# VHH binders against q84jc2, part 112

Target 1, 232 residues: q84jc2
Amino acid sequence: MSKMRNLVEEKFLEFYESWVIQLELYLHQLLIAHNNNTMSETELRHLISKLTTHHKAYYTAKWAAIREDVLAFFGSVWLNPLENACSWLTGWKPSMVFRMVDRLRKSRVVLVEAQVKKLEELRVKTKFDEQKIEREMERYQVAMADRKMVELARLGCHVGGESVMVVEAAVRGLSMGLEKMVKAADCVRLKTLKGILDILTPPQCVEFLAAAATFQVQLRRWGNRRHYVTHS

## First folded at step 7 (VHH)

Design p30 (framework vhh_8fcz_2)
Fold by ESMFold2-Fast, scan of step 7:
Structure p30 (fold): chain B 232 residues (1-232), chain A 125 residues (1-125)
Amino acid sequence: as target 1 above (232 residues)
Amino acid sequence: QVQLVESGGGLVQPGGSLRLSCAASGFTFSNYYMNWVRQPPGKGLEWVSGINSDSSLTTYADSVEGRFTIIRDNDKKMVYLQMTSLKTEDTAVYYCARSPDELYALFESGYMDVEGQGTQVTVSS
């Protein structure tokens, strides 16, 4: 059966499609920069800035959308099933990005020992932040299950105005709690991304961003080959 | 007129503590994300910590997490930074800054919507 999309889902789907198209264009520029030894450090920093601004635009749009309807991000209509299978709290799992960093360690542009140490410290910190959020989400899921069962029982027994008000308050509380969790997870993502970019040189940043964008674009392409549209 | 006024800085020995204060006026304080940023001698602005409008979310730079605590009081229109286990690397002019969200602080380390005068923190033996 088909699901009716609300306005938040429709607007974010339109935004996301455009955002991915622009990401593919930036990926092309990153790959050219990576293969071109004539670009100045200033030119590389400008390209890196375009990518960080692009990711900032994503989170700006996402946080505006979750303020209106955070539940849209737990049943994302703009993502295929493979993309959804790889999601951790509505986005990429921060510690996974270090797999892309590991590729840089095998690059001809070798990471110096000081960078390796800082990246390892960041990896440990990122895992610690992930675990903290996971524990909080587990507590939230338990509390949510208890609350939902009580509300379902109430709806079955009494459908008056008092029951509607209690349900609306519970749903608002659920949404606010989930918004807090999603923003906390996004903050770990943003801190991890910024931390990596602050440790790396501009050529290494270009290589890292190219690897990340390539993975995101390819994951979408692979998932779309198995995507099935169901009509009502 | 929109204003942010920082205070509470000073000279302290390594391992010491300080509490910084920021008094806000001229805008609806409770509608904004509030940040602490710092500028070490001879370096650019570095984001330190942030707190959302209802205090439900606090974030910290990796270099200060576990040592600093950000607090806000919407009734008093104040932001505080409780600093413990201070290191020589924490020496900087500290500013509070208003932002529409945390993303500005994280991606633009030099971003400051309303810049105060700052308060100097010097950690030295």
Scores: ipSAE 0.012, ipTM 0.468, lowest interface PAE 7.3, mean pLDDT 82

Design p31 (framework vhh_8fcz_2)
Fold by ESMFold2-Fast, scan of step 7:
Structure p31 (fold): chain B 232 residues (1-232), chain A 125 residues (1-125)
Amino acid sequence: as target 1 above (232 residues)
Amino acid sequence: QVQLVESGGGLVQPGGSLRLSCAASGFTFSNYYMNWVRQPPGKGLEWVSGINSDSSYETYADSVEGRFTIIRDNDKKMVYLQMTSLKTEDTAVYYCARSPDELYALFESGYMDVEGQGTQVTVSS
């Protein structure tokens, strides 16, 4: 329903704007922690926990929203065109995060060989899981087209009130299938994020989270700058 | 009124197989993500596997991937864990746990509430 879709979009837009503002505040805390090198392990773990909780809040809100209107997440109104263009199944591409991990190899915070091995194993597994999700989405798109063709053929023969109920059922079925695929993709994201944080030491986690947040904030700023110039 | 009853555990040799069962009652089973978690002797809870409401997506801990398979039957209100190539490190009390979504498995696994008595799996020669 368009009324429910509009309400879901408005509610998530409000949530997302607030969430990004808080992310920028956490980014400042991460940069201070990384640059000063004065925090205890307990203090660093507390900061990492705040970031983990913040990301969990995003997925909690997202999954509630996609249950109501998953299509809002394909071409999201709360994202600028550049952010939308860089999306993979409504979010960041899991394998991309290892580019931020590669930056750690050149930092003052040295990765030990055991960590390097575990990160390489996680990278391979993440890429495999990512490809599996892509294959599932391709299969879903084929199944969705087949079902749509069947429903289109049926609607061409039945133009009465019963056709309205059939269309609504078909649209609901398509949306439920997309919701499942988006949640599957988000699970790969969450497994990848948790896996990296479990392998890294607290100072390395801070540096990694700072790099990831910096990239997300910068991508938004680049897209917003272009949008402003276009509108001017 | 919510009940989760685990069964199927036992003593098995390394390399062996076991199938665990969980019977659910007192809630709308098809509305919940279902998980298997385990508690090794002297350690905290460790998340093992999860499956969404319609079985379209399964997740596994790295330590069990490729060896364990989680299966769900909504009509029977059952969740199963098929375990193969068992290792001594798999020795634990196994519990099934419901969650509203996958987030509990991924971020709160160490604090996941168990409702049943569990089923003991011992892998030893």
Scores: ipSAE 0.012, ipTM 0.387, lowest interface PAE 9.0, mean pLDDT 81

Design p32 (framework vhh_8fcz_2)
Fold by ESMFold2-Fast, scan of step 7:
Structure p32 (fold): chain B 232 residues (1-232), chain A 125 residues (1-125)
Amino acid sequence: as target 1 above (232 residues)
Amino acid sequence: QVQLVESGGGLVQPGGSLRLSCAASGFTFSNYYMNWVRQPPGKGLEWVSGINSDSSYDTYADSVEGRFTIIRDNDKKMVYLQMTSLKTEDTAVYYCARSPDELYALFESGYMDVEGQGTQVTVSS
């Protein structure tokens, strides 16, 4: 239903704009924490928890929305063209996060050998999980071009009660498969994020989250500068 | 009252197999994501596996993927963990835990409420 599609897009657009505003507020808190040596470990853990909860809220809202209309997340109206161009299966590419980790290795933050080893193991596993999902995406694209799907699409052009029902069932199947694939990709994102946070100390977590949030916010600003026209 | 009763643990040799069972009561079982979590000696709780309400999606911790299978029976209000190729590192008390979704398992596994006493799995030669 086109009406349902528009409502999902409008609702998630309003959610996402508010979510990004709150992310910018948390980024300011992370930068203050990183630049000040006065915060206790308990205070740092509380700040990290606020960021973790914020990301959890995003995926809770996303999964509710994709249950209604998963296609809204392919070429999303709440993302600018640059953000959409950088998307991998409706979100950030999990292995990209290790570029933020590599930046930390070159900073004043000292990673011990045990952390470096665990991060490398996580990087390898994340790339493996990405490749697994990419193969599922390839299979999905092949299934969309499958002879039976082509026959059902042709049949749908010649209206009949039975043909309408089988076409609707096929479209529901395609949407369910795509929803499963998007959720699988999001699970790799969440496992990667949690894995990094579990390996890092609280000060290192703050620096990592600040780097990640900075990149997300700047990518949006770069794209908005290109996309939005200023009228004098 | 919510009750989760785990069973099926025991002593097994490396490379062996076990099937754990969890019997649920006191809540609408089919509305919840179900998880297996474990506590190895001297460690905190770690998430092992999860399955959604209709069994259309299951997921596994990296350490058990390919070796363990989570199964759900909504009619019997049961969740199972089929364990194969067991390793000494799998030695732990295993608990069944409900959650609203897999996000809780991924971010809050250490804070999951375990309702029952768990079932001890010991993998030793």
Scores: ipSAE 0.013, ipTM 0.465, lowest interface PAE 7.7, mean pLDDT 82

Design p33 (framework vhh_8fcz_2)
Fold by ESMFold2-Fast, scan of step 7:
Structure p33 (fold): chain B 232 residues (1-232), chain A 125 residues (1-125)
Amino acid sequence: as target 1 above (232 residues)
Amino acid sequence: QVQLVESGGGLVQPGGSLRLSCAASGFTFSNYYMNWVRQPPGKGLEWVSGINSDSSYITYADSVEGRFTIIRDNDKKMVYLQMTSLKTEDTAVYYCARSPDELYALFESGYMDVEGQGTQVTVSS
């Protein structure tokens, strides 16, 4: 799949740029809905469904892309340096979204005790799932320095027949390991997002999704402003 | 065309073990999130465990965590449920269930678009 690297990066760059533009449009709709007390529950659920579908489209495209070239997602060309610096296993850190949830305690539609309890239970579970993945990533990094891997790297310095085959097999194995870890991290992200949306009322979901989208859009804009020019 | 066939159930004493099997056919098994669900006598369906297409994400119901292990073999198109430390409250018909897709399994917390015929597990003295 490394021979397709440039094509995978180009295709996902085009996808991601369009996906972010649509996210900004949905953010506009979320902000209007948040400020409009006359929207029905049905209308709010429809808007929440649009955002959920939009996030599903992202993971559908991402998982197709990582099967072709998972390394493209470590230092992604479609993300600016600030977005890349804030990344945890190629995406947002699941437990961090609870900061967005805490903001809801100050909203007009405050969280009831039962919701607070369920959100705390979800937060604990999310952190536990994160720790499991972090342990697997640590094992993966340690395995890279294993004697057998060092020997394979040595063989890679020689060009010819059998050495090439052994090195190619090792690289394939490394890519498959990374694919599984990225997918596991994405599963935790999706379960965390779904869990929050299931606990919150439709108005609270709209406020939460608006906060999350605002942060994502602003982080991108802040990173893009890093290159200051006297006059453009 | 799409078929799920469960087997391996039976009568076992409390504290015993059983291994349930589910054979899949008629679809690309390696692309689907698979679940085990159960129905105790006189009760509704209860989700037990789930496993994604490549086994990178596995979850269990609190009631079975640490006692049950879900395993899949994509080459054989099989999903298994290894049950240990069985309790009388584990008595149920166990069903293998396919989720519509992996994203559906994660977002709906749902367990099926296709369900098998079931295998009976009875835990009694």
Scores: ipSAE 0.539, ipTM 0.799, lowest interface PAE 1.8, mean pLDDT 85

Design p34 (framework vhh_8fcz_2)
Fold by ESMFold2-Fast, scan of step 7:
Structure p34 (fold): chain B 232 residues (1-232), chain A 125 residues (1-125)
Amino acid sequence: as target 1 above (232 residues)
Amino acid sequence: QVQLVESGGGLVQPGGSLRLSCAASGFTFSNYYMNWVRQPPGKGLEWVSGINSDSSYTTYADSVEGRFTIIRDNDKKMVYLQMTSLKTEDTAVYYCAREPDELYALFESGYMDVEGQGTQVTVSS
């Protein structure tokens, strides 16, 4: 039988739907700015600021929600199956954004050599951070099969006494471990995003953010189409 | 002024041990995740190990797991790398690097910083 959504899932679903609608509106503004090529640097910086504030709002809401229920972010109900399949530790994989940056080498707003060098340095640093998180994720998954965890699972089949408290403590420990890993991954995401935006000029930032938002919005639309077909 | 000063490197035989130190100043050390990275001769930077702000979590590159131990002392503003069973492939300049551990600081600080001159480790017979 199916379970109803819990309060954290309901609250974050409502937040996320509104957040995506606003992202689509910002995407339209980014595309207008990119296509017209007539906006002042001040206007471009203002638009970039709106996008960075919007992403900051997402992580603020996410961190509040994972403090209450981190498991809601693994197989999230506000994401379709395709979005969930493309997730790396509850979000986008940090190194993937450099593929969007590579597009800028072929655009009208060409990267200068100094920017290419800084972006490569950032890519290397991002890969180091990704690898350390992936190793911890592997250790976490292996630890779930350890004798202690197997014994705790066995004890969880029995009602009452000390067994209930020991199982509750173990479940809390597992959730805290996941929260720590999700926060570490989000820190790498924010560091990578900020680093890219610090290296790029305002027109390049607009093009980068437009590419990232386009991919996010389009992935959601592709996954929603597939989901509708499956229930026919 | 933010400074990271590495020390403790030297020449050691294969199977030997060294302890590297990194002294931090000019920032709130206890708010930062700390990393050790290395650059072997003629190669790019390679991440070695990391430790979070409260020492509750440490992680290591596969090549050094079980041989190296990262430790920090927030009162002294120090991070250390205890290296044992050293191999010739561990020969590199070793750097410490800071990384913000707090979500809000990340929008201001950008990416992992490698600030010091490093300390040379040479493993040869």
Scores: ipSAE 0.000, ipTM 0.172, lowest interface PAE 12.9, mean pLDDT 80

Design p35 (framework vhh_8fcz_2)
Fold by ESMFold2-Fast, scan of step 7:
Structure p35 (fold): chain B 232 residues (1-232), chain A 125 residues (1-125)
Amino acid sequence: as target 1 above (232 residues)
Amino acid sequence: QVQLVESGGGLVQPGGSLRLSCAASGFTFSNYYMNWVRQPPGKGLEWVSGINSDSSYTTYADSVEGRFTIIRDNDKKMVYLQMTSLKTEDTAVYYCARTPDELYALFESGYMDVEGQGTQVTVSS
């Protein structure tokens, strides 16, 4: 049979396609603002607010979807294989955004010493939180292979009321564990992004957001250009 | 009627431990991000720690990281702050505070609704 999408996958696919189109439009505005240097601080803050609101909309939609079906986010149908391969717990790896920050050290508006110190403190905290979640994921994967999970997998081969009920309870438990880990990862992402934006000036925020959005958009385009080898 | 009632404060010597409790009522506790904030004598409010609705994420101020642990029990509608290795600088009135959601708490600068009387923590010899 053909692969059918469930309702959560269909809803989020529609949401995500629209969200990416709007991200590209905001990226265009960020690049214009960065290149022209004529915008007031108020105008730059308004543009930054549009981007932060856009990211907030993503996490609002994601967490609603994950509450219904977290497994849809592991091997997402709305992402191409390259995007999925580069994902860390269903999204960008928090520490990787500091590579975008490193670009600012080469920009026309250089980081002052106080900003550099705060960014390094944030980088260390981000890596610590990231490693803590990685240890939790490792423990989760080990727990999935313990005697209880192996026995539940065995029961899943039986078609019957009691076995079905026990397996459904176990799957619900597994989904709740994954939901918590994804939510923790997203909280690290939000805290890291907010921390960077609070340290940077509005022009530096625009440059940072433009770099991050450019990478996200280009990664999607690179993955979509891959050649398909189909055996007929 | 929304209520947050803090308890568990007291006098403790440096290096000691205390466990603070916050009892919540009058709202859907499990929908809120919860915080502990403190007010040292003669100073403004200082954020101490936060925990999201499902306990999947906790965060701490640099001054308390590794010494304090925030815990929540949604069934009991309680937030706790386990304090160890207490310092004289930890002397303050401690309040629990709710934030509407994780997005606001982590991304919009953490609006906090402080309604209780607080609980006094005094760290001295």
Scores: ipSAE 0.616, ipTM 0.837, lowest interface PAE 1.5, mean pLDDT 86

Design p36 (framework vhh_8fcz_2)
Fold by ESMFold2-Fast, scan of step 7:
Structure p36 (fold): chain B 232 residues (1-232), chain A 125 residues (1-125)
Amino acid sequence: as target 1 above (232 residues)
Amino acid sequence: QVQLVESGGGLVQPGGSLRLSCAASGFTFSNYYMNWVRQPPGKGLEWVSGINSDSSYTTYADSVEGRFTIIRDNDKKMVYLQMTSLKTEDTAVYYCARGPDELYALFESGYMDVEGQGTQVTVSS
């Protein structure tokens, strides 16, 4: 861990480690439910609700943390290098989730034509929302490289209260811009997840959530193993 | 007390434009997801558009995407709906509605507080 780790990073690290442990426990329950045809629809809905609440808790904690320090989420200390390399705007790329949905078509879970149509409509909408955010991020990066960086460099050469205030205002503006982009990306994630769960039946939701949680848990394990093997 | 006061409705021809306003009071406006919903004559409420607390995310019903724009001003405690290319099917009473909280509004469906009398929009030649 870096000696430069701040309070936001410390608090979120503790939160995230506990959150992942609970996700693994829920994954175990999802896998049991998927292989058990005796579970009632009410029981399946209850399990799906636990996963939905768990993800909501993650975004509640994340949005509180980014208000304090959004930069903590770019190259996060609670994620291994592989997890960080696979991140898109501090989290999973929304359109990637449809690849997990596509696997449901080749499973014991049968998607009816109406569901396939709704999922394709949602995929198109999700991709459109992603591209809108990507364009905003590109504009932000260009502004950082051209205008904001030059402005901050020039203002940093001045001494006095007024120049200090202007530099601080610019830095706050940069952080607020990143916070808005991360929040927009998270909103697309949440709406995409919600949309998929609304289209799928409870057994299909369980299979989808199990696939998503399996991928997240395995990515973390692969990254942790690779680091040990490569760098002991 | 919580109040939402809608205004800006009226009679407009197909293809026309209107801007609806909603003035909020009695709660911390900047903490809430805000929605526009409408009730066409003889039908139930239908969701139109939503905007999160800091305006970083907006959503629209398929029927209005590309024609309507939702905007909020947290300093003035206002939410607006800019309507363009209006169709006869847009005729309805429009209501401003707050979500229970930002994350719940994104995760859950169908839950919205509607407090005002609404504003009538009539699209007719």
Scores: ipSAE 0.359, ipTM 0.725, lowest interface PAE 2.9, mean pLDDT 84

Design p37 (framework vhh_8fcz_2)
Fold by ESMFold2-Fast, scan of step 7:
Structure p37 (fold): chain B 232 residues (1-232), chain A 125 residues (1-125)
Amino acid sequence: as target 1 above (232 residues)
Amino acid sequence: QVQLVESGGGLVQPGGSLRLSCAASGFTFSNYYMNWVRQPPGKGLEWVSGINSDSSYTTYADSVEGRFTIIRDNDKKMVYLQMTSLKTEDTAVYYCARSADELYALFESGYMDVEGQGTQVTVSS
């Protein structure tokens, strides 16, 4: 139903706008913490916990929304075109965060050999999981063009008996396939984020989270500032 | 009443294979992340493998990756663990366990306490 799809989009748009505002507030706190070398380990852990809870809230809302309308997350109305262009299966590409880890500044925090080894192991696992999902995406895209799908599209031009039910079942199957792929991608994102935070010390976690949030906020600002010369 | 019943264990030679089964009842199985956990002789519980509610994501402990495969059948309310290339260090009582929710399973790597008697796997040289 179009009304149900509109409500999902409206609800998630309102959620996401509020979520981004809070992310910017947390980013401000992360930057203060990173520049202020006097914060206790307990205070840093509390701040890290706020960010991890914030990200978990996003995935809670997202998974509820994709059960209703997964297609809303492909070309999302709550994202600008630049954010949409940079998306990999409705979100950030997991392996890209290792570039932020690689750029961790050594001014006050140094990665030890054991951390470097664990981060490389995590990076390899993350890339393997990404490749597995990308193969499923390729299979999905090819399946959309197979003979059975073409025949079902022809039947969709006519309304009659059991052919309508067969078309409806196929469309539901396609949506469930996309839901599974998006959920698999989100699982890799969550495991990658947790893995990095488990390897890093609290000051390193703050620096990493600040870098990640800065990139997300800047990407949104860059996309929102674009201008066109348009002839109506 | 929530119940998990493991089966399929036994004595096997190194390099052999076994398939473990877990029958679930008393809860909405298709909503839960499921895990396999084992307890080697004289050691604590160690996590082995996990699978999300729709089978779109599976994960494994480093010690079993490439050798074990976790599978679920939501219609039958079953979780399976296909074990190949078994080693003596795989000797343990194997349990299945559910997670509180998928985010807890994925982000906090947590599972609920084991509820069944488990199934004994013995790999002898």
Scores: ipSAE 0.411, ipTM 0.764, lowest interface PAE 3.0, mean pLDDT 84

Design p38 (framework vhh_8fcz_2)
Fold by ESMFold2-Fast, scan of step 7:
Structure p38 (fold): chain B 232 residues (1-232), chain A 125 residues (1-125)
Amino acid sequence: as target 1 above (232 residues)
Amino acid sequence: QVQLVESGGGLVQPGGSLRLSCAASGFTFSNYYMNWVRQPPGKGLEWVSGINSDSSYTTYADSVEGRFTIIRDNDKKMVYLQMTSLKTEDTAVYYCARSLDELYALFESGYMDVEGQGTQVTVSS
C-alpha cells in the first residue's frame, strides 16, 4: 500500500537528514585530527569507533526499513538526483572506495608494502563479489519478463479475490528477491569497509574516513546546489 | 525449543584438519543467517564465519579466511565448518549461532548468543 510506503519513506527521510548532519560533525573532527596530528593513538581509535558506530546505525535503520519496503530504496526520496545517479544497488559501489584508498599512497602517511598487498587482495575480492551480485540482478531483471510473470501481470487487470491473492504473492516474492540482493550488496560494503580499517593504522584510518565522508557530503551539497544555478 | 548442537571437535596437530557440525531444531532454519563463533581459553567470544539463508554469500574472519569453509544444508537443518591448516591459535570451544543478519559479525568480530555447549578444538603438537 502507498500509504504504508509513504510512512516508511517519511521515517527514513527524517533519520537520514539527522544522520548526515552528524556525519558532517564527525568529518570536522576527522579533518582536525588529520591536519593537526596531535591526537594520541587512543583518541584516534575513539574517533574511528564513533564513525564505525555511526555507519552501523545507518545499516541497522536501513535493514529495518527494507524489511517493510525495499522499493523505497530504489530512487530514494531522501537522496537528491545526483546521489541517486551515483547509487549501485541502493548505496555506494564497494570497489569505488578504493579510489580513496589510492590517495593514501600519495599522502604523508606512507603505506607499507604488506598493507599495499592486502589492500590489492581486498580490491580483487570486492570486485569479484560485486560481479556475482550484478549477475544475480541481471537474472532478476530477465525473470521480470518471464512468461509466468507476464501472465500474472495480465491477471492483475481482472477483479477477483483469488487473482488478487496470486498477484500479491508474486509481488511479495519480487520484493523479497530485491531485499536479498540489497542485503548482499550491503554485506560487501561492510566487509570492504571493515577490511580497509583492519589493514590501516589509526592515522591512515582517519585519513581514509575523512576522504570518504568528504566525498559523500560534497556529492550531496553539489546535487542540492544544482537548482540554484539556473540562469545562463 | 530452540536447540543448536555442535560436534566434531577433538585434538589435532598443527597443519591438520577437522570438520565441525551443528544440528539445529526448534526454529525455521532456512530463515536465519548462521554463524560459527569461538572462545579461546581465557578470552571472549570471537566471530569466525557466517553464511546466509540460501548459501549465496559467505563471510570469514581475516584470521581464518582461506583455511576455513562454512557450508549449510537446509533440508537437514545443518551447518558445517571445514577447517584446514589448523594453528595453535585456533584452539577454542566452537559454537554455532543464528542471527537475522550479519551486520555485527562483520563489523566487530561479533557478539552472539550461544545456546549449546559447543565443541572443543585443541591444536597442539
Scores: ipSAE 0.000, ipTM 0.233, lowest interface PAE 12.3, mean pLDDT 81

Design p39 (framework vhh_8fcz_2)
Fold by ESMFold2-Fast, scan of step 7:
Structure p39 (fold): chain B 232 residues (1-232), chain A 125 residues (1-125)
Amino acid sequence: as target 1 above (232 residues)
Amino acid sequence: QVQLVESGGGLVQPGGSLRLSCAASGFTFSNYYMNWVRQPPGKGLEWVSGINSDSSYTTYADSVEGRFTIIRDNDKKMVYLQMTSLKTEDTAVYYCARSPEELYALFESGYMDVEGQGTQVTVSS
């Protein structure tokens, strides 16, 4: 089982490093498109599609990995400590992307009133979905501290027959509960991202995706720099 | 070649019922999560319902929950959508769509493609 956990971590680390390199390449394309404003609508839609496909690839790989070992995503080895500190249920907090949307309101490309209304409706729905997940996580954490779980933890210190099987069953149940919560959080992330992209025009989508990718790439660079300073 | 053939659509009065069918061929049906997706006139694709490979998990869009039921028959390679209490807002071309089990959340989140011709459902008086 521990050998399988190591393999999941190694495989996802290799995937994630390649995925981030490709994200940075797409970010350069997004910034060129945004700054020069020379691409046709068809070209912009194609670029947006590349980013959407790239994010779909991430969630495809993540969901396969969490099916094998969801705990690998809590304190992930492929993320630096700053990235891990900024995580909400193994990823970005959905409502935080609306701060990036707020910057679009002050940009060169003005949002029309109908878009503002739809974005506000989406923001409210996203916040509601986040709160629902946070309540489930709170219930999970409370359940971990109940008498039965405390007793199972104590039994885990004594290896032998029936007690080992009971502890293993409890650990499997724990992992299944976490997998469900992580998938629920990822569903909110994907719905929020899709919702924003559906509301925005292609130039606005490019600006939004550029802002999101810039934040992700810079957060990784800032955290890696701090790591280097600490060790050197 | 993968083929999905939708049928069972038609004209129905508000409050009526219809059962849609989807016949699958060209792939291992029991390895896929199956979805119903619709496209209302002048709008984009909207996810309606999904069912996992062994029918132990079903999901529904908020707009149809309590009114629609998704069912699958792996032996016959069929997916069905039982629709009741139909509303004018349910008027759309309905498609069935397959997804790998790992990708079901993408469909629920609106990231989906359709392969069939669809079946037209019209709800009007």
Scores: ipSAE 0.000, ipTM 0.349, lowest interface PAE 12.0, mean pLDDT 83

